# VH-VL binders against q9h9l3, part 2

Target 1, 176 residues: q9h9l3
Amino acid sequence: PRKMVAIDCEMVGTGPKGHVSSLARCSIVNYNGDVLYDEYILPPCHIVDYRTRWSGIRKQHMVNATPFKIARGQILKILTGKIVVGHAIHNDFKALQYFHPKSLTRDTSHIPPLNRKADCPENATMSLKHLTKKLLNRDIQVGKSGHSSVEDAQATMELYKLVEVEWEEHLARNPP
Key: E = the ipSAE of ESMFold2; O = the ipSAE of OpenDDE; V2 = 0.75 times the mean of E and O plus 0.25 times the DockQ between their complexes.

## First folded at step 9 (VH-VL; framework fv_amlenetug)

Design e3 (at its last look DockQ between E and O 0.41; V2 from the best seeds 0.00; counts 0 for: pae O 9.5 > 2)
Fold by OpenDDE, look of step 9:
Structure e3 (fold): chain C 176 residues (1-176), chain A 124 residues (1-124), chain B 108 residues (1-108)
Amino acid sequence: as target 1 above (176 residues)
Amino acid sequence: EVQLLESGGGLVQTGGSLRLSCAASGFTFSDYAMTWVRQAPGKGLEWVSAISGWGDSTDYADSVKGRFTISRDNSQNTLYLQMNSLRAEDTAVYYCAKGPWEYDRSGYDYFDYWGQGTLVTVSS
Amino acid sequence: EIVLTQSPGTLSLSPGERATLSCRASQSVSSSYLAWYQQKPGQAPRLLIYGASSRATGIPDRFSGSGSGTDFTLTISRLEPEDFAVYYCQQYWDSPYTFGQGTKVEIK
């Protein structure tokens, strides 16, 4: 098995106007899509907007949520030394207040061969939902109950696997 | 009220050294990443260096790597920039800048508060 | 590095007019990682917009940010006399963090 994991985070709104994106759930899956981590996380600041429609987070999920500092430690322990795959992964790392080495990061929102395969412009930022539908013929993020970070992480990993060989070769020739 | 006060600027000869300080108040200093941004006379803004809230991570612009060192003393709420091997092109007003979120200790991010700057002039 | 190109270099307008400032990135930048600053002569920069469209605390609603990918815009709906200044965009998507070269909004 490869030292590769996929991550997806759900964020809620904090700050005076709820514009700050704070980590409220994190899901990590391995290369095979097995769940390694999936926890609700309690932000250090008051939640102003649960963003439930998108995040799937509700107030009840925060009752026994893992405090951010503890969750962060758990998550970083999993990510350390791994190739981390994500979609628009900068957002996840930002929410985690963590910077993973660029050489070990794979962002499916910025892989031209993946977009090409989906008949999209190579330099466009396509949604995970769109790519998943086009390339995996699967619908994710359906309904109004919010996203599933596990589902999104799994989809992200599967998408990456479609272009893994080509992209890894590219990165080897063009290290970040 | 957030306050950032730079000091240590002045005239220095090419090849010389200078140490800038930024005194911070009005917020929990160690909870925020801090950044130095400079502006040459009549020119735009240039990111110089950043340091995480706990000082365990630093980053530098290529133009200053190997010459500048960013550090902080959280016990004194002070940010520092040690500048060695100064060049004429280092002449600028140097600003210290604060990150936006109290729990964001590692990200360099954008800057919600700036000091008034301190002028560094490097003469040949 | 990501190069931000602002246009126009100078924008001459009268009070009450609409100002539209452009910031173009050399590569795609997430809208969550684009900021705008205002700087007046002899003063430090002031944060106006973060996350491409989020207005900073205390910033009047006549300032608005928009855009995605490589094209971002700062709009001042109705210029006030105090709005004549230099405006900078900044990306914090990737290191090194970079600023645009600035747009000067001057009074006609």
Scores: ipSAE 0.008, ipTM 0.581, lowest interface PAE 9.5, mean pLDDT 91
Fold by ESMFold2, look of step 9:
Structure e3 (fold): chain C 176 residues (1-176), chain A 124 residues (1-124), chain B 108 residues (1-108)
Amino acid sequence: as target 1 above (176 residues)
Amino acid sequence: EVQLLESGGGLVQTGGSLRLSCAASGFTFSDYAMTWVRQAPGKGLEWVSAISGWGDSTDYADSVKGRFTISRDNSQNTLYLQMNSLRAEDTAVYYCAKGPWEYDRSGYDYFDYWGQGTLVTVSS
Amino acid sequence: EIVLTQSPGTLSLSPGERATLSCRASQSVSSSYLAWYQQKPGQAPRLLIYGASSRATGIPDRFSGSGSGTDFTLTISRLEPEDFAVYYCQQYWDSPYTFGQGTKVEIK
C-alpha cells in the first residue's frame, strides 16, 4: 500500500577525490514489493568514481538518466507523508538531500527484534545481505557486477514485515 | 576564505521572539547544507536545526520543534533562525556551521567551519 | 537519538604527556560517522578529526582518532600548552546529530 514504501539507492563518487556519495539510481517498492519507481539518475556534478563493483552504475546508464533535481522531485512526492523503510536509510536520505520525519522512518539496520530473529546481538548493525540470507533464505547482492536496488528494496520490505506488528507497537509506546 | 558571521542575538523576555542571521562568504552557499548549533553558558554543544542546500528540507531538535524555524536566502548568502515562544533554557550562544564537501547539500555531516556565535539571553 | 558519553569528564596532565579521551555511543555508529572538536574559552569549536580517524586540514599529527561501532578514542600523543581546551565528540550518522558532553583537558 501507498502508506508504506521501501527505498534503496545506489551511489557514485563525486566532488573532490570522489568523497561525496551522489545518487545514481533509486528504487521504491510498495508494501507488496511492486516497483513504484526505478530510475537511473544523473548527479549534478562530474562523476569521479562510478563505484561499479557495488553500485552497478556504468557510464552508459548516465547517458539517458534523469537529472538529479527532477528525479529528486519525483522521489520526494512518493516519500512525503509515507512510512519509509530502508536499510541504513540515513545514507539514502543523505543522497536525496532530504530529511524524512523520524516518526515515519523505519531502518532495518536498527531494529532489535529483527536482530533477535536472526540470532544476532540486538545492538549490532547487520548487513542487508546477512539478514536476508538468515531470515528470508535468499541470496542478494551476488557476484561482482553491483547491487540491484529493486532487489534490495524488496528484501528490505520483506524483512520489515517480519517485525512490523511488534515494532509499530513499540514505536507507538516510544515515539521517536 | 570561508566566513560565517552570526547576528541578531540579544536580550529577550520569556515567550518572546528573535530572529538570528548568519552571513556566509568565501564559498558557493547553495552547494552546502547549513546547521545551527547552540551552547548554553558553561555547558556543551547542542544541535538545533539543519536545512538542505536548496532550502526545501529541514530538521529540528525535539526541544525546539514547533517553536523555531530555519530558513535560508541563497540569493543573499544568508541563513536564518526564527525563534518563537522563547524559554529560559533557550539561553545560549548560537553558532551557524557548514559541512565540508562541495555539492553535499544533505546536512548529514560534520562541521569544518563555524561562525563566531551570537548570544541569546532569555529572561523573565 | 544516539547519546554520546565522554570520559573522563576532566583530564589533568602536564605538557608532553599523552592524553586519551573516550567517547561511547548508545548504539553503533555505522561507517564511523564520528568527529572530534576542540573548543577554547570564548571561541567556536575547531574540527580535529572526521570519519573517526581522519585529521582535518591543518591539524597537527599529534592528534589522532580511532575506534568503531560504539567506542571511539581521541589521542594527543604529546600534549602542548595550547592543547588546554574542552574536547567534544559528535556523531553525524543519524538525526539529531549529537555531541558528547565534553572532556576538559587541564594542563597540570
Scores: ipSAE 0.305, ipTM 0.771, lowest interface PAE 4.4, mean pLDDT 89
ESMFold2 (binder alone), look of step 9: mean pLDDT 90; pTM 0.924

Design e4 (at its last look DockQ between E and O 0.06; V2 from the best seeds 0.00; counts 0 for: pae O 8.4 > 2, placed apart)
Fold by OpenDDE, look of step 9:
Structure e4 (fold): chain C 176 residues (1-176), chain A 124 residues (1-124), chain B 108 residues (1-108)
Amino acid sequence: as target 1 above (176 residues)
Amino acid sequence: EVQLLESGGGLVQTGGSLRLSCAASGFTFSDYAMTWVRQAPGKGLEWVSAISGWGDSTDYADSVKGRFTISRDNSQNTLYLQMNSLRAEDTAVYYCAKGPWEYDRSGYLYFDYWGQGTLVTVSS
Amino acid sequence: EIVLTQSPGTLSLSPGERATLSCRASQSVSSSYLAWYQQKPGQAPRLLIYGASSRATGIPDRFSGSGSGTDFTLTISRLEPEDFAVYYCQQYDDSPYTFGQGTKVEIK
């Protein structure tokens, strides 16, 4: 448990037409849901689309945001050596321009027993919101103000806990 | 510029099979979920299937489950739809559509770019 | 599944007039995950609005989306000749992703 953390990132759009997803906020929680890290992050490129409806990011959040290079160093220091839990976590790692060991990665969007528990097809793409509602009876990502990466990271950790024992045994028998 | 070009449509008999392709360009293909949406002649739009950016997750409408298979080749920037056991009600223009950034939308799909579609006609 | 019902079925207006299109959901659409599309005859649909009220890139400001919960609205403040088309709403709160049956905006 002490070596497990959950991560959730918020991205904004940069580059032409804002199609490049750049890290703008990162939240990391421990096994108990305590916040270890939560910072607004300044992308190295001009922000074209804040994607506020989903990201919750606004222009004022970038005024004192931590530069990406500095934030990346802080985040990687926290993640190093940990089992990292996330939802569609490959996108978080991409935004961080970082590759965490696959054997130490847990992606709740790709855990068949979790989907089964939620009465969903095992290989279907299920949103964090749907799984949280179905399995935790909790509504996340509500409203028009955008997501809370802290809330999402906490939900992700709680979802993983539901299948932790079974999944860890599976991984032990079937290492990636 | 984002471009999506469907192909593979045509006339097929009931019970037959057909494979659709969608060639994508103008964006990093593997970063985005892709989807098929169809439209019967003179009717509205119906979501058919979706696949994650890396192809590790798929989803289907109940009307096509067990018969259709969505897949992708990210090395070729191509999306596919294998259609088996075709029925008359599968007759439609099939559109390839690009989803938003998969993570940012938490798996939710709206479609910001569409191809021009390819017509599939299933006859008895 | 979430059923979306659009109204009216057909809206007959003249260029320059205001168009108001309704989309009603059978249940609440969380976080207002609703999109609007425009489709002209013989063409593919085009995204107009996402997130209930966010205008897609390149979409004129005469198009606006509003609403929450079960009731959503697309407004065209002043119709241009090129705006006569069929409009669809779509929810992406949950699978299956469903569309409304469409509203045809035709020239009077």
Scores: ipSAE 0.009, ipTM 0.541, lowest interface PAE 8.4, mean pLDDT 91
Fold by ESMFold2, look of step 9:
Structure e4 (fold): chain C 176 residues (1-176), chain A 124 residues (1-124), chain B 108 residues (1-108)
Amino acid sequence: as target 1 above (176 residues)
Amino acid sequence: EVQLLESGGGLVQTGGSLRLSCAASGFTFSDYAMTWVRQAPGKGLEWVSAISGWGDSTDYADSVKGRFTISRDNSQNTLYLQMNSLRAEDTAVYYCAKGPWEYDRSGYLYFDYWGQGTLVTVSS
Amino acid sequence: EIVLTQSPGTLSLSPGERATLSCRASQSVSSSYLAWYQQKPGQAPRLLIYGASSRATGIPDRFSGSGSGTDFTLTISRLEPEDFAVYYCQQYDDSPYTFGQGTKVEIK
């Protein structure tokens, strides 16, 4: 059986006016929610905006952070060949400069049965915070001190489990 | 000055193979993701394939997956597209294209520089 | 796959007129990962707009982009003779990085 992991990333602002999103933390959990990877990552470019309110990243976290190219190599070794679950996961792959096979990708922001369970429009793009509150009765991303990528990855895996049987059967009938 | 020069186009029979090249100059090649985009005669643009700046991650349109292979040689500043099992619908002008600087705008596959294109004609 | 539908297919206008080109996505395009290109016969496409609204280097300010989500617009405030061409929108949010079918802007 093919192994499944969930990923979540935190981004900082680089480039002109800090508008580019660059990877500064990545967390990967297994099917049971155990942490397989959780590292602060030093972008190869100057950080313009730490975006701490959302990212939880502060200057101190970068002091001993793993350089991007090294961290990327470590992360890709974990992801290769696995079903990877995430929320709006294409943004995480963009930050990693990585293309994961669509047949092995699960995006909880775009699963109609998951929206249906939350009494949301089936074709709407729903936030992780909203789905987690509705379906798991859990508050995540609380306050202004930033998100936890571990917390978010764990929530994403739990959400996928709610629709896993139905959605995996759907994908088997309708290969991407 | 950024320059992208495609070559290797021509007439090929259905089922045949062809390798396109794109010579790059005027920028640090390994810093940038590269892309192939094609345009059938009289038709619109179709994204074909992309490769990361380090060459270790690739992606393909479904229409070419399994038949085309994108690659790059960063020591020679050259992008390649190996096209196998060619079909009539692969007839197009093939452009190589460069996005913005990968680290500052990484993951963005819009194209600020394009080559002149090379014509591939597939006949039955 | 995110399908981009451009309208109108052809826009027949005179120099000096305002052109408004529409691009509609089949699903939301996150962070406005939308670009616009101009292509003249026998030439490669030329980038006009990225990020839905940011002009590329050297693009005159008569070109502007707007929109978010599923609805995007390219506006040419006053057509010049050199602006008669085909225009494509492109999304780069998710693979495949699709283009619209094009809008031809031609002389009336």
Scores: ipSAE 0.177, ipTM 0.722, lowest interface PAE 5.5, mean pLDDT 89
ESMFold2 (binder alone), look of step 9: mean pLDDT 90; pTM 0.924

Design e5 (at its last look DockQ between E and O 0.84; V2 from the best seeds 0.00; counts 0 for: pae O 7.3 > 2)
Fold by OpenDDE, look of step 9:
Structure e5 (fold): chain C 176 residues (1-176), chain A 124 residues (1-124), chain B 108 residues (1-108)
Amino acid sequence: as target 1 above (176 residues)
Amino acid sequence: EVQLLESGGGLVQTGGSLRLSCAASGFTFSDYAMTWVRQAPGKGLEWVSAISGWGDSTDYADSVKGRFTISRDNSQNTLYLQMNSLRAEDTAVYYCAKAPWEYDRSGYYYFDYWGQGTLVTVSS
Amino acid sequence: EIVLTQSPGTLSLSPGERATLSCRASQSVSSSYLAWYQQKPGQAPRLLIYGASSRATGIPDRFSGSGSGTDFTLTISRLEPEDFAVYYCQQYDDSPYTFGQGTKVEIK
């Protein structure tokens, strides 16, 4: 069993005109894709824009949502000491107000071997949707019902597993 | 009104230690991440360190990692920077800076309020 | 790290003129996590723009930010005497949170 998890978060808009991004859902899966955490999270501020077409969040999801401070504690307990895999994962950590050690972070949006495998420029930032389609032959984030953070977290983990051995060796030779 | 007041700067020899403080007022201190940013004389700005509102998460620039320690006392609305093994290149005005509301994902790591800074001079 | 390169190094203009400052990133800055600051001699920096295009509270509307990806711009539509200062861009997409080297806007 590996001390590795994948995370994906969804945000809603708060503040004036809904331009402030606030955490509204967090999903964490283990190495096998099993869901360890998946909760709707209640922002401390009024939600102006649910961004449903992207986030998948609707008003009814907030009725029994977990308050942010409580959710953060639960999530950090899971992440502590783990290798955390994500796509553009710095955004998730920001939403969680959390600094995860770089040596224990894996960002699939910044893994040149992964891009190479997908016939993409090594230094380009490719979308999770594109990489998943190219390398896993799977469609995610389809339709207008919004993303599934569980689905995205699982896809992220599967993508990483394709280059895990090579990338871990690279990191061992080139520690951050 | 948000106010940030740095103190603790001064002259120190290479290899020495110094502890900076930043007194905060005018906002709920524990609700915001805090940072230190420094500026060498006549040079640009360099991010040094950050700490979450609750103090349970920290980050450092590579140039200071292992030598500097950021901390905070929310009961006293004070931010600290313990600087050890100081080098000449650490000479700078050190600013404490406030991050926007932590619940704002997009505003976590820019700085909406700054103190006036405290000068640290490291001589050989 | 993400390197930010500002241009020009110095911009000499007269009051009333339009100022255009550039900030180029060595790699794409996600979600336009780009801020602009103003610093006058002997003073601390002041936040002008965040999120690439959002004006901070109390900042006059003559200041505007634009851009995405690797190219960002700060525009001062009509320079006021108090606008002559050094301007810095800063990315907060990833640690370390780097600044540009600055552009000095000076009076001609």
Scores: ipSAE 0.019, ipTM 0.580, lowest interface PAE 7.3, mean pLDDT 91
Fold by ESMFold2, look of step 9:
Structure e5 (fold): chain C 176 residues (1-176), chain A 124 residues (1-124), chain B 108 residues (1-108)
Amino acid sequence: as target 1 above (176 residues)
Amino acid sequence: EVQLLESGGGLVQTGGSLRLSCAASGFTFSDYAMTWVRQAPGKGLEWVSAISGWGDSTDYADSVKGRFTISRDNSQNTLYLQMNSLRAEDTAVYYCAKAPWEYDRSGYYYFDYWGQGTLVTVSS
Amino acid sequence: EIVLTQSPGTLSLSPGERATLSCRASQSVSSSYLAWYQQKPGQAPRLLIYGASSRATGIPDRFSGSGSGTDFTLTISRLEPEDFAVYYCQQYDDSPYTFGQGTKVEIK
């Protein structure tokens, strides 16, 4: 069986007036929630806005951050050939400038059985925070100190496990 | 001055193969994702395939997956599309297109520059 | 797959009139990852609008885009003779990066 990982990323503002979003942190966990990768990443452009209230990233995190090209190489080596779980995961792949096979991608924002367990319409898009509270009885992204990408990746893996058997069977019968 | 020039189109029979090229100039080629978009005669635009700036990540429309291969040679500033097992429905003008600034997450897959297109006609 | 449906199919107008083109998505398009292109006969497409509402470099201010979620609009406030073309919307939220079927704008 293929190994499974979960990923989450945080962005900072670059470009004119800090409006461009650039990757500045990436966390990857295994099936059991153990951290496989957690690095601050230095964008190739000057950072204009750390967006700390949402990103959790501060200037000191960038002092020894891994340059984007190097970090991307490390991350892609971990993701290649694996089932990758995320929440609205296409945004994370865009930030990595990477295409992952649809057959190996699991997006907790697009799993109808997961929405049903949360008493939400199957076509609704719910936030990670909301699903985690409803289904795991836990609070994530608390306060204004920003999100933790490790915490978010771990929550995403736990959510997927709730529907893993049903959803993997569905995908086997309905290949993308 | 960004310039994209497609070549390699022509007439081919069903089941045949053809390789398209797109010569790029006026920008740092390896910094940008590239895309093929096609347009059947009298029809709309269809996204075909994309490749990352480094060439290490690719994606395909379902209609061409397994038959078409996108690639690039960054030392020659050239994008390629290898088309195998061609079908009549592959008949189209094929455009190469450039994504905008690669590190702009929002702009990765809209296309600010396009080539002139090259016609591929598949006959039985 | 996100399907984009454009309306009307053909829009016949005179110079100076306002043109309003619609693009409806089958699913919400996150962060307004929507673009508009113009294509004249025998030419490649030309980018007009990105991010639903941002005008590309060199595009006249008579072109504007708006909308969010599933409903998007391209407006040409005062149609010029050179605006005869087919217009396409495109989403770049998730793969495949689909185009609408096009709206042809004819100058009477």
Scores: ipSAE 0.243, ipTM 0.742, lowest interface PAE 5.1, mean pLDDT 88
ESMFold2 (binder alone), look of step 9: mean pLDDT 91; pTM 0.933

Design e6 (at its last look DockQ between E and O 0.03; V2 from the best seeds 0.00; counts 0 for: pae O 9.1 > 2, placed apart)
Fold by OpenDDE, look of step 9:
Structure e6 (fold): chain C 176 residues (1-176), chain A 124 residues (1-124), chain B 108 residues (1-108)
Amino acid sequence: as target 1 above (176 residues)
Amino acid sequence: EVQLLESGGGLVQTGGSLRLSCAASGFTFSDYAMTWVRQAPGKGLEWVSAISGWGDSTDYADSVKGRFTISRDNSQNTLYLQMNSLRAEDTAVYYCAKGPYEYDRSGWDYFDYWGQGTLVTVSS
Amino acid sequence: EIVLTQSPGTLSLSPGERATLSCRASQSVSSSYLAWYQQKPGQAPRLLIYGASSRATGIPDRFSGSGSGTDFTLTISRLEPEDFAVYYCQQYDDSPYTFGQGTKVEIK
């Protein structure tokens, strides 16, 4: 438990037409759901689309946002050596420009026992919102104000805990 | 202009070692992840290894894990691939490939510039 | 790993014709993390498309990429003589970052 954290990132659109996804917020929680890190992050390039409806990011959040290079260092320091839990976590790692070992990665969007528990096809990619509602009877990502990365990270950790024992045993028998 | 120049290829016996280098110019080297991709004669492309711009993160294909080591010297704008315990199946042209700006792109694992490659031949 | 299967293996066409190349993934590629490359004999690969549909700098508009999930397509609207080459798709959704086996576009 002490070596497990959950992460969720929010991205904004940069580059031409805002199609490039750039990290704008990162939240990390421990096994108990306590917030270890939660910062707005300033991209090095101009933000074209804040994607507020989804990201929850607004211009005002960027005024005192942590520069990416500094934030990345802080985040990597937390993640190093930990089992990192996330949902569709490859997107978070890509935004961080970071390779986390597969053996230490847990992606709740790719855990068949979790989907089975939620009465979903085992090989389907289900949304965090759907799984959270089905298995935790909780509504997340509600409204038009955008996601809360802290809330999403906490939900992700709680979902994983439902299948932790079974999945860890599976991974032990089937190392990547 | 972005330039990537591989060197260090040659003939080596099975079980031997070889160190490849890639000299980079025309861009801020440390701002970009770098990758090695190889291509066996008459075959397709195979991802081998990648390293982050700051060198603090690396990844390897299963086929080379434990045998190959990727590194970089940002002060020299040079990428390296140390290849140990070479096998016949490692015979290939090895390309140095540049990724997009690490933060300024949605993805960082495609390659917008390639060197001309250096040939590694492993014989028994 | 994600296996990319390209089809057809060889495409024989004449200059001026439309070329349609397929790349099918063994599992869904998230966020359309797919690239296309062109390789001519004796040359290094050249990036054509990234993000499934974004054209790389300097690439002519006759090249276009489309698709999502498991099915992706590279289209060359009107083949030029210089377009006859081997084309590879590549996913960067998950490590290892695999390539397709390639499609050879040759002159009829």
Scores: ipSAE 0.012, ipTM 0.561, lowest interface PAE 9.1, mean pLDDT 91
Fold by ESMFold2, look of step 9:
Structure e6 (fold): chain C 176 residues (1-176), chain A 124 residues (1-124), chain B 108 residues (1-108)
Amino acid sequence: as target 1 above (176 residues)
Amino acid sequence: EVQLLESGGGLVQTGGSLRLSCAASGFTFSDYAMTWVRQAPGKGLEWVSAISGWGDSTDYADSVKGRFTISRDNSQNTLYLQMNSLRAEDTAVYYCAKGPYEYDRSGWDYFDYWGQGTLVTVSS
Amino acid sequence: EIVLTQSPGTLSLSPGERATLSCRASQSVSSSYLAWYQQKPGQAPRLLIYGASSRATGIPDRFSGSGSGTDFTLTISRLEPEDFAVYYCQQYDDSPYTFGQGTKVEIK
């Protein structure tokens, strides 16, 4: 009965050598894949490495980007009270400086039934690109222009739907 | 402090096999792509193989494809290179190298930290 | 596969002189996915430059990179004794990743 959303974020490098991942784009879609939020976000720290091949973020995107504090408030308002689906979602929450309740969190990088459907090692952590190709017959994250967080969030929701019934039952029997 | 320690090098006969290991510490191992780069005595650098942070994507130089297998054990923070059907031209120092941060763990880029290398000698 | 050709093969200079090293790609390297490494005798390589022109952390500002497309340059504005080494360019645009054959910077 709870509403479900999928989230994906793109990060840029801040801090020494660009090792710190800071939020620079966030997309949220609903159960049907409709976009609820999609904004470029200006990190509070100096950007050392745009990571453009992966992030799709360029200097021009930051000119009119929503400041982090404002964007975080908008995003958290959407996430509150909902089941949130993501891929390696801990990294997204870390970048948001937020930790969603574990009982309402679904991570497609750590769902054994999903790996099994993809003929992948059950306890392995698999990339979104790999799972999407094997299970949805779609190529995402194509080229060198970076990922689309909208595309990735939509793919994440579709992947979860493949195992939703089984996994929700599992979680009901094994509460975090 | 980032540290990469290669091991498993040594002398092997043509046609033999050898497994290299690289122990990693000082960073979150599974966040980073890893690579092997080799250097024959007195020669330049040659990229050998790379593996994504979670190990589900790999690639190889044509010269080793089908003979070498890169793998990683993220629970042990260890990178491996299984080398089969070794040839004299595989004689080199093999370096383990770390790529830049990889948020979704599906790719690799340049190499910002390198180990000291381990020597593999293939004798006829 | 993108082939990188470095020139000159050897550059003989004295401390304090300016070194200019060239790297030419067989096809365009998109978004300047070009790195430079230094290797001193008996040591592992170290990263100097990434993205064609960005200095890695801890690299002195006497090292600079420039170029785009197929032509890239590493410049050492004033050679120090510790800079006599072999230098490699590397592309990370398309797999397989490739290195140039190296330019040796040696003391005259």
Scores: ipSAE 0.016, ipTM 0.635, lowest interface PAE 8.5, mean pLDDT 88
ESMFold2 (binder alone), look of step 9: mean pLDDT 90; pTM 0.922

